# VH-VL binders against q9ssn3, part 1

All scores and structures are predictions.

Target 1, 165 residues: q9ssn3
Amino acid sequence: TKYDVFLSFRGHDTRHNFISFLYKELVRRSIRTFKDDKELENGQRFSPELKSPIEVSRFAVVVVSENYAASSWCLDELVTIMDFEKKGSITVMPIFYGVEPNHVRWQTGVLAEQFKKHASREDPEKVLKWRQALTNFAQLSGDCSGDDDSKLVDKIANEISNKKT
Structure headers, positions and changes below count from the first letter of each chain, unless a header shows other numbers; antibody chains aren't numbered by Kabat.
F, E and O stand for the ipSAE by ESMFold2-Fast, ESMFold2 and OpenDDE, each averaged over both directions (binder to target, target to binder). V2 = 0.75 x the mean of E and O + 0.25 x the DockQ between their complexes.
Where letters were taken out, [cut] stands.

## First folded at step 1 (VH-VL)

Design an02 (framework fv_anetumab)
Fold by ESMFold2-Fast, scan of step 1:
Structure an02 (fold): chain C 165 residues (1-165), chain A 119 residues (1-119), chain B 111 residues (1-111)
Amino acid sequence: as target 1 above (165 residues)
Amino acid sequence: QVELVQSGAEVKKPGESLKISCKGSGYSFTSYWIGWVRQAPGKGLEWMGIIYPGDSDTRYSPSFQGQVTISADKSISTAYLQWSSLKASDTAMYYCARQDYGDYWFDPWGQGTLVTVSS
Amino acid sequence: DIALTQPASVSGSPGQSITISCTGTSSDVGGYNYVSWYQQHPGKAPKLMIYEVSNRPSGVSNRFSGSKSGNTASLTISGLQAEDEADYYCSSYTSSSTPYVFGGGTKLTVL
């Protein structure tokens, strides 16, 4: 009710290109959109009183790019999004931006090296939750980036606009 | 082109009610948040709250929750800040400012409304 | 409610550079790239000078620049001019309490 759309993305890959274009188009259509832009992962979060923007969003557009799974911040966010998706509280729109969906689903390709590092540094249970979230995410029907971002932006905006009206 | 115009200065006594306004022009009023910021004489900026005129979603700072009411009338592109009973401590400059949806900064700002409450 | 820490005042001579700091926590300045800076001349409304840490709106002099390191954001003004004399406020998105918080403000004196 608060937000129509929550945008999950890796800032380094897409913030100043695809996400900027998508965000501007959604706002132009009066779609209330939250851009979550956290560059630093901090180990502590003390007593937030406001509901998460994810919790109060109807849709989550999740843009998985080359470095999305390198970020434990992005992976924790995806776990939360997929938890709400399972509860029926949010509709997830997967966008595979320059990555193969099967590589995301099985954590192969560029994700294999990223998860090797995660396995060496993080608790096994936490890594398993991240893997499960990516697998569940990639099983949803989604869209892959092409040679023209404007068509994909329009497709996403049209889908959201149709459900808003 | 894009601007916010606020109502004129007010001089009131404690216990009186007051409603001040902020009119937006040159943009889609229902597509942006309108925030209210207080500045007591010689002091800094304090965020009071914000409203999304498209659906009247309103959020308040804990310090101002229950002290003021924020509202908007989208038919005339105007947001309001209202007190049911003014106190001398409400003496301040009150600014409205536009926030783009999904952004977390204010641009433009209204010129401000000076509210003076004294006996 | 003021959560972000700024020095009360800073001063410099024309042509010099000055820096104003804005320190918060991992729940605001340190956790997000939504730091903005506002300039306020006496009797006037605040004016946006910097948004998203380091971006300048159209019409703002390139003498103004922003940066961030950890929990501290900085506004730097190079080639100080008399008209830069004003109060400067930082602001950030916050995940604690309310979604927005301001700094206490810094008075910049030129010469």
Scores: ipSAE 0.006, ipTM 0.505, lowest interface PAE 13.5, mean pLDDT 84

Design an03 (framework fv_anetumab)
Fold by ESMFold2-Fast, scan of step 1:
Structure an03 (fold): chain C 165 residues (1-165), chain A 120 residues (1-120), chain B 111 residues (1-111)
Amino acid sequence: as target 1 above (165 residues)
Amino acid sequence: QVELVQSGAEVKKPGESLKISCKGSGYSFTSYWIGWVRQAPGKGLEWMGIIYPGDSDTRYSPSFQGQVTISADKSISTAYLQWSSLKASDTAMYYCARHEWDYSGAFDIWGQGTLVTVSS
Amino acid sequence: DIALTQPASVSGSPGQSITISCTGTSSDVGGYNYVSWYQQHPGKAPKLMIYEVSNRPSGVSNRFSGSKSGNTASLTISGLQAEDEADYYCSSYTSSSTPYVFGGGTKLTVL
């Protein structure tokens, strides 16, 4: 099961709109896409089985939205993705959806309150890894959401299609 | 031009320490994983572990976790496999091999091997 | 370490086709398209023959082909030649924490 694209996103923020449209467009173009629907199931932790689709993917489209960093599942997933990006095994395509990239980079704005809660509940080493992953992620060139989700979807799909050749 | 060159054969006694080397050349050493593979006399290949020299991220086979240490010195493009205390059962040919994730997902370049003999 | 299952030996005559199987689980061979095959002549380092189930590195004869069905990968050698006599090992990706596992190896004898 080798994938072309792994989609990382917070389902609550993009409930059946942006991610649904992106997924459909990638599939329409015969791009083998993994969409992690399991993060929506209450009580689930990031599973070792999910590292598999990430590792065999050529690209990771990571959509960081308002509540992405509130999810330990999303943050663990991002740590794994950024570990492989650093090693050159995956190309990461950052999408900042309704959030300012600088807030993601420094964990300010809405991320400040989220990380205050993480610091109170989680191991300090784990929180540090999450912060480092977000900082490294935000240093990559990415796209911000705007007024037209369909244009952003087409832009992402075109970039992936062109790089596959 | 791309090659891995391993250190020479070793003859050791049980209880002695040993560190063997694998030097990469002709490519970006920090951009590829280096794996270590053991082959006991007349036996098959056993994967021992793998290291990413860029950050020293190391992953071991469960059979070799705690038995050996894998390290790398990126300033001289060299990976290492070391034992604190050798056993007779460590007698084997040891190969290093480059692992390439984006292109092949396989060990595409192999060193010539280092024969380690532990006896007496 | 859980090794992939290969037959201990296989034999064929020159010009014949032979197939070597490599059986794992849904967590390795069945779960990923990262199956590799290696050829080893006596006293030599292994040589990569097949990667990603069915791809050949530059310089490897098209007589060598790979395939996979479920949890079993196969290496097929067509037009068998004397120089094909060697040990053959399969390998599969398994997880990021413990990335690889090798098969037990198959000795190919050319009669």
Scores: ipSAE 0.006, ipTM 0.477, lowest interface PAE 15.8, mean pLDDT 83

Design an04 (framework fv_anetumab)
Fold by ESMFold2-Fast, scan of step 1:
Structure an04 (fold): chain C 165 residues (1-165), chain A 122 residues (1-122), chain B 111 residues (1-111)
Amino acid sequence: as target 1 above (165 residues)
Amino acid sequence: QVELVQSGAEVKKPGESLKISCKGSGYSFTSYWIGWVRQAPGKGLEWMGIIYPGDSDTRYSPSFQGQVTISADKSISTAYLQWSSLKASDTAMYYCARGDYYDSSGYPFDYWGQGTLVTVSS
Amino acid sequence: DIALTQPASVSGSPGQSITISCTGTSSDVGGYNYVSWYQQHPGKAPKLMIYEVSNRPSGVSNRFSGSKSGNTASLTISGLQAEDEADYYCSSYTSSSTPYVFGGGTKLTVL
């Protein structure tokens, strides 16, 4: 099973709104989309089984929201996605949902407290990899959420459709 | 010390096959991309394709897809560029270069081979 | 494919500052911070001078600097020296399937 799109997101923030709308629109357009909705608890570790769907996807739509960087699962997933992006295996589409891109790039603003907690709980080398992945991610030009999710959903779906076909 | 050493100059006739090489040393060969860049006489640089030797993942420029084959043998840290049937228009200097991919560099070609001159007489 | 647009030539005198432009689209130069610049002396392989728009590799003179505004990246060489006379090429990331596109090149003449 090969995917066109891998969706990376924080379920806590976006499961019942933006991601639901995006997923339905991609599926409606016959874009084969993997949506990782298996995170049950905030402290759960990234599953190695998810590496395979990322590896076989052409695009990764990564939605960084207020609590994305609070999740070690999301951060491990982003490290894997950015490793494949750097390798040339996947095209990453950054979506900044309710957060400032510069805050993501430098791990400031809402991310500062999240990374203070990570630094106290996790291996320093692991935290450095998470920071580097966010910085590399934010260097890619992306889209910021506004007051109309439907327009952003259409923009993303159109970009994927145009590049896919 | 990182070094890329390319095979020597080639003089060929149209229709002949050719395979040129690029040997890496001084680094983990399987951890970096190897790219091929063409430069026709008096012209600019043209990216042809890249290969990741660790798994042989290969990407081609649309202009060169189907015209050349890129491969690598990681057991001898060597990448290859191959033509099944050369044309006079293939006359050019061919460079291999290492593409960085593990430290936020965005794939710049940080080390280059000395080049292989290929001359195809008509 | 269409290459990035560079002026064919630029010239300056020793001690002057010159700038070379590299213009693409929102899908390459404008879309990513992965712009590199290469210097090529006659008969030699290219040498990386700038990566990620503005970063210099170890050993590259701080007289070389890079910047970007919209879809145009620029290489600036200050305190121009005779040894700077060379061809300069820009390159940008576009996508995972096409991670490189080169500019047409600019010949720098030091008068």
Scores: ipSAE 0.000, ipTM 0.472, lowest interface PAE 17.7, mean pLDDT 84

Design an05 (framework fv_anetumab)
Fold by ESMFold2-Fast, scan of step 1:
Structure an05 (fold): chain C 165 residues (1-165), chain A 119 residues (1-119), chain B 111 residues (1-111)
Amino acid sequence: as target 1 above (165 residues)
Amino acid sequence: QVELVQSGAEVKKPGESLKISCKGSGYSFTSYWIGWVRQAPGKGLEWMGIIYPGDSDTRYSPSFQGQVTISADKSISTAYLQWSSLKASDTAMYYCARLGDWEYYFDYWGQGTLVTVSS
Amino acid sequence: DIALTQPASVSGSPGQSITISCTGTSSDVGGYNYVSWYQQHPGKAPKLMIYEVSNRPSGVSNRFSGSKSGNTASLTISGLQAEDEADYYCSSYTSSSTPYVFGGGTKLTVL
């Protein structure tokens, strides 16, 4: 595998706060982590064959925040991640950041309006796949954000470090 | 109201570096993706890549990955397309375009920047 | 990766209706309702004519309409006028990692 960890997140919500802290901690522990901006900086100039970073990762840390499900790109990414999780190719670590897991599971609360917009624009089968991915994701054992982001970051890094070796 | 204004035409030699710009106005610059589209003389449109200026998330077409760098400076509402070493085959019109809501189409286009690379 | 398939050229007489096709696969045109059409006059930037298969931006004539059936999207221009003579490009969303693909373009000639 090329990466230990793939970080899935909505950049607008978390890139410059929680994800920045998590990424720095994972790198400090020598955990090979894909985060869009850093990996693109380090990549080769030319590659004729595109291999998904998700496909070549051992773990996916998926941070679902308020606007994660507003992005069709995040939802497509989650479908791919959950497909590999079903095949046993990747271990998914759910992080609910400022959202209720039950709202993610059923696409209620903040996700309800987002999915009304998706339903108006997407093929119904595609919307169903997005909903199924969120439901399957939310049924995995995960962690919720709380009062102490640094403690959550340490917990995630410890879990990955222990399972990596 | 929404406007994308691109930098002026460039004439360069092979091997030279170049950075062209696209300045957005009349909207929240950090809330919309900006894309770059190439059109070689007498040819069709080719998508090169996109950037979300709010967090610098960048996606490249496989044909242009490693060939160019896309960046943005949100403090001046400007996106950039850059080459480290130009080739004669880079001669083309380059358009920037804003993606509409939900990232599915290009709703506003810049006027284009003509780049000519010849010895 | 191949571009979406459009006819190289189409022609029609003033007042006639013409249709331009855009054919892809189930992973682009057939998989999403995110097909857009752009008009380009010589020496000018492209202009959005249709988005999300069938929607028109403000200011675009209702003579322009879009539709989709399976893996093929279509742009129809009714009441053809001389100023409609231009190149037309379709585009479709494909995936979050490589989001867009354009068609090869169609040159419309008004006879």
Scores: ipSAE 0.007, ipTM 0.532, lowest interface PAE 9.5, mean pLDDT 84

Design an06 (framework fv_anetumab)
Fold by ESMFold2-Fast, scan of step 1:
Structure an06 (fold): chain C 165 residues (1-165), chain A 122 residues (1-122), chain B 111 residues (1-111)
Amino acid sequence: as target 1 above (165 residues)
Amino acid sequence: QVELVQSGAEVKKPGESLKISCKGSGYSFTSYWIGWVRQAPGKGLEWMGIIYPGDSDTRYSPSFQGQVTISADKSISTAYLQWSSLKASDTAMYYCARSPYDFWSGYEFDYWGQGTLVTVSS
Amino acid sequence: DIALTQPASVSGSPGQSITISCTGTSSDVGGYNYVSWYQQHPGKAPKLMIYEVSNRPSGVSNRFSGSKSGNTASLTISGLQAEDEADYYCSSYTSSSTPYVFGGGTKLTVL
């Protein structure tokens, strides 16, 4: 089972609306999409099952929302995604959902408190890798959420459809 | 002062429906989750489920999924726990409790309602 | 189902210290720093005494302290007083889908 798109997101912020809309639209367009419905928020290790879908995906749509960086699992996943992006193995499509891209890039705003908590709980080297992944991620061209989730969903689906063929 | 006030004790027969309430005051009701915790007579605490009143996102314990319905009305700062058909084994004290339910803010239940005793017999 | 193991009962004399253990696995107590302790007097609602392993809410006596080593969390009550006599429950985070697992509870008797 090979995927066109790997969806990375924080369920608490987006699962029951935006991600559901996006996933359904991608599937409707026959785009093979892996929806990473993260249940575990504070995992120490990146799941072996998650690594496989990332490795065999052409695109990663990463939806960074208010609480994405609060999850060590999301951050570990982002590190893996950005490593593959650097190697040219995956094309990353940043989606900033209710957050300012510069806050993600520099870990300011809501991310400042989240990273203060991470610094108290995790190894400094691990925290540094998470910060670097967010900075590299936010330097890519991306899309921001607005007042209309449906328009954003359509924009993302159109970009993937055009690049897929 | 943060306070959770629950509805009064209920005495019901098997097969009857029931809806109990938990009203929050002294804080922004839509900024916290409300959990429901069951305690059978002489037994320990069991988590049933939790709801975010701002958008009604609801999570259930596997043991209680499909057995109860949790809902909230943010216009009156009230959460609800409902049974369509009670059974004798539902006899218990039911507590509502407030939680941040968030990696950053914590998962603890920081304020508790006084409890609603539900007795199902005869 | 309860996954956390607590002793059924513990006792101590006024002025002494006691410790209540709460043992889980690496996927709950050992994997996260989201351990809470609740005190319950007969006929009353539980009260949060400790959260995130060792933090005390406003209004909770510093006689109550929490710690963790590996898969076991501990609640220590120093300078025991008669009003400490109650049931104590631990709780731990496990996952977003099952965020709460409780211990079986410990009855503390102050002699």
Scores: ipSAE 0.000, ipTM 0.495, lowest interface PAE 16.2, mean pLDDT 84

Design an07 (framework fv_anetumab)
Fold by ESMFold2-Fast, scan of step 1:
Structure an07 (fold): chain C 165 residues (1-165), chain A 119 residues (1-119), chain B 111 residues (1-111)
Amino acid sequence: as target 1 above (165 residues)
Amino acid sequence: QVELVQSGAEVKKPGESLKISCKGSGYSFTSYWIGWVRQAPGKGLEWMGIIYPGDSDTRYSPSFQGQVTISADKSISTAYLQWSSLKASDTAMYYCARDLYEGWYFDLWGQGTLVTVSS
Amino acid sequence: DIALTQPASVSGSPGQSITISCTGTSSDVGGYNYVSWYQQHPGKAPKLMIYEVSNRPSGVSNRFSGSKSGNTASLTISGLQAEDEADYYCSSYTSSSTPYVFGGGTKLTVL
């Protein structure tokens, strides 16, 4: 296992606020964390010659925010993460950041318009995989953002730190 | 109401540096990607790169990686395209344009900045 | 390098219909429904005419329509008018690292 944690997030919503705080706290605790911003900066996610960072991570912290499901990139990443979760090779920690878990589970609310666009642009089988990944993801025990991001960051870091040892 | 306004035409010599600007107004600047598109005289459109001003996530075309720098200052809703050393082959019209939510199309375009590089 | 293939020119008479093709591969035009079309008049910035293969922005005439079959997208202009004379560019998504690739452009002449 090369990484303790893989962070999946929508840069639009969280890169320089919640994710920045979470990443710094995980690193401070010596938790080996893969944050996907290098791949996004270069636009190249995975090399066919290399094992994906997801495959070589013990935990995936997936932060589903308002615009997470607007990104086909994020949805493809979530499909991969949930495939490994089903195989038992990764533990997924859902974080619902400013969104209702039921909206994620059933692709309603803000996700309804996003999936209307996906249905018009993408292969129906691909859209179905994205929907199934979100539904399976939202059925896992997770945490919702609330009135204090710092408490949520500490909660996540404590959980990972405790399970790592 | 909603517009992208680019800086004025530039006439430069080879080897000089240059920074041109693209200012968004009438919309949430940090909610849209800003792309830069080059058009050489009498030629077609070519994508150079794109930046998300909300977090400065920047992606370059392989043809322009290392040749230009794209940046943004969200406090003044302005994106920039910069050269450290201009070449005569940089003579072109440069457009900025916005993309919403990774829709991968440009719905709003600036008026263009003509850059002429000659001795 | 331009990845998408368009004819260099097309022409038509007023009232006629014309079609401009945009051919790519299964990793761009054929792989995604992210095809857009832009109109450019001389000395002006491009204007979005079609997005997501067949959707038309508000204010764009219904004489303009888009479609796709396999690796080829098409822009059709019906009831051709003098003001349609312009250059037309297609664009397609290819990957998150290169999210835009343009066609070479097509000059439309209204006779």
Scores: ipSAE 0.000, ipTM 0.490, lowest interface PAE 14.6, mean pLDDT 84

Design eb01 (framework fv_ebrasodebart)
Fold by ESMFold2-Fast, scan of step 1:
Structure eb01 (fold): chain C 165 residues (1-165), chain A 122 residues (1-122), chain B 108 residues (1-108)
Amino acid sequence: as target 1 above (165 residues)
Amino acid sequence: QIQLVQSGAEVKKPGASVKVSCKASGYTFTSYGISWVRQAPGQGLEWMGWISAYNGNTNYAQKLQGRVTMTTDTSTSTAYMELRSLRSDDTAVYYCARDYYDSSGYYEFDYWGQGTLVTVSS
Amino acid sequence: QAVLTQPPSVSVSPGQTASITCSGDKLGDKYAYWYQQKPGQSPVLVMYQDSKRPSGIPERFSASNSGNTATLTISGTQAMDEADYYCQAWDSSTDHVVFGGGTKLTVL
C-alpha cells in the first residue's frame, strides 16, 4: 500500500479547519496520508493512467459535511471508495461533520435539494449509484462532529494507529 | 487572508492581444479553480471561462473559443487570461474570481480580484 | 442558451424590504447565486446555493429559488445596501455560467 489513509472531504466546508488539523496529526504520527492539496504541493501528479490513491490506500477517512453531496467529484470518489470497501480492500471510517447520519443515509435535509439538482443534470444511473453509495456509507459505524474538533481528530488518529498494526 | 491581485490597466490597439495576470494568496492554489468574468462600461457581468489550478483543464465560453487561452503557474500561484484579436467591444474590466467548481458545473465565485481595465482603441 | 431576467431597477425607502427577482426557465432546478457590486468595486458574493449566506453577510439578506424564479430579499434595507445585484446560475445546455442583467437597488 502506498498510503495508509485517503482523506475524502468537501474542501469548502472543512479544508481550513477540521481537515487541516486531522492531516497534520496523522502526518505527525507518521501515517502516510493522501490529501489532494498537500500531495500536489509536493509536486506529485496523478494521471488517469496511474493507480488511484484510493486503490493504494488501506483506510479511507470520509468526512461528509453539509456540501459534500453537492460535489459530483466527492460523490464519484465515494462510489469508488465504497466499491473497494465492498471488496474488502479498504476500511472506511465515516465522519459526519455538522450533518445528521440519517439525512446522509436517505438523502434528506440539505441533501434532498442537492440531489434535486443532480437529477436535473446527470444520468439517472449515475445519480442512483451516488445515492446507493451514501446509503451504504451511512450504515457503517462512524463518528459525528461535536463541540471539540481536537478530540475527534485524536479519536480518528488513535483508531487508525490501533488498526494499522 | 485570501486575496487575488490582478495586473494593471492596459491600452491596446484593435487586432492586438492582452494577457492579464491574477496572483492568488492565502489559500492552497491547486484546490480551487479560477474563473474569468468581464464587464463592459455600464454593462453587466459576462463569464469568459474557467481553469482548474489542479490539472489545468479549461472550459471556455463558446463565443470566445479560439480567441481566449487560460493558463496557471502553480509555482507562483498565478492564473493568466490571454485574449487575442482585440476589438473595441472587448473594452471592459476583466476580473478573476476563485471558483469552487465541481464536475457537475456548480460555479461559486467567493473571492474576486480588483479588476483590470483593458481599453481597446485606435 | 439560458437567459436570466432581472428588473433593471428597484427602489425602496430606508428600513423597508427590498425584493429582487431573477427569472429563467427551470431555474429552481439549478443552484442560484447572488452578487453585490458597488460603483468602482469588485462583485461580492452575498448568497450562494439558492439560500445560503456567506460569513460576514448581514442576516438581513435572504434568498429563495423555486420554479422559474430566484428571489433575493433584503429586510430593513440600509443606504449601504445601494448597489447593483446580479444573479448567476449554470446552464447545462451550453455548459456555461450565465449572469442576470443586473438590478440597480436605490434606497431613497
Scores: ipSAE 0.016, ipTM 0.495, lowest interface PAE 7.6, mean pLDDT 84

Design eb03 (framework fv_ebrasodebart)
Fold by ESMFold2-Fast, scan of step 1:
Structure eb03 (fold): chain C 165 residues (1-165), chain A 122 residues (1-122), chain B 108 residues (1-108)
Amino acid sequence: as target 1 above (165 residues)
Amino acid sequence: QIQLVQSGAEVKKPGASVKVSCKASGYTFTSYGISWVRQAPGQGLEWMGWISAYNGNTNYAQKLQGRVTMTTDTSTSTAYMELRSLRSDDTAVYYCARDLEYDFWSGYPDYWGQGTLVTVSS
Amino acid sequence: QAVLTQPPSVSVSPGQTASITCSGDKLGDKYAYWYQQKPGQSPVLVMYQDSKRPSGIPERFSASNSGNTATLTISGTQAMDEADYYCQAWDSSTDHVVFGGGTKLTVL
């Protein structure tokens, strides 16, 4: 395993320093962390010769925010993460940042309009896989953002440290 | 049947403004963005900017910042591109094209209008 | 601030394979797109997301993108394929769509 943690997030939605602070805190605790800063919808994310950073990680911290599901890049990444979770290869830690978990589970609220757009552009089978990944993701035990991002960061870092064996 | 139909050719003097329209049909207008791309005679394609028909977000090419304004009218499924302070080197065919509207970024234009020739002459 | 470089012209004999390149720094880390433009006509999308072909585009069109170079390949090239071809990518540093300079394909 090359990484302890894979961070999946939508940078534009996260408060200015949340992901950077989380990343720095994990690294400071000697937790080997992959942070994917290259969330281009038009980008090639992984080398074909190398195993995906997701595949070689022990934990995935997935931060679903208001526009996470608006990104096909984020949704494809989530499908991959949830496939490995199903195989028992990775432990997924859901973080609901400014969104209602039930809206993520059923693709309602802000996600309803996002999925209307996806249905108009994407292959129906692909859209169904995105929906199923979100539903399976939201059924896992997770944490919601609150008034104090520093407490959430510490909670995530402590949980990873405690389970790192 | 996806179609983008643009307004007709324009002839303008230097310093004037031009506003080109692009009427969309055959798809849900507010589910996509519109990119504007121009092509000077005998030259290549130059991206001008993009607008979301969903929320009105715009992203303009740096060299045109301050001279270009893109808008939409959802009630008529029409996008507009206004270019001000026209110069002779703004002479080009102006295209609108349907583009992605998720992740707040343009991606790639997939269906193109027929083009509008704008000639700027003294 | 990405710049995409294409050869200004490529010539090929009928029935042979045409290869049009598009070079840019770390272009393989981005999706590449290809457009065909015939004289007096609007551009037509012929390849998207590196190697995907839109409905209605002949199977003799294919493409790849790795390292610094994206390539559009036309097998069994026909006279009807004569056109200008443009590559396109997204430049995340400027949040702009960037087009290559274009390549004129001539079928001799």
Scores: ipSAE 0.000, ipTM 0.498, lowest interface PAE 12.9, mean pLDDT 82

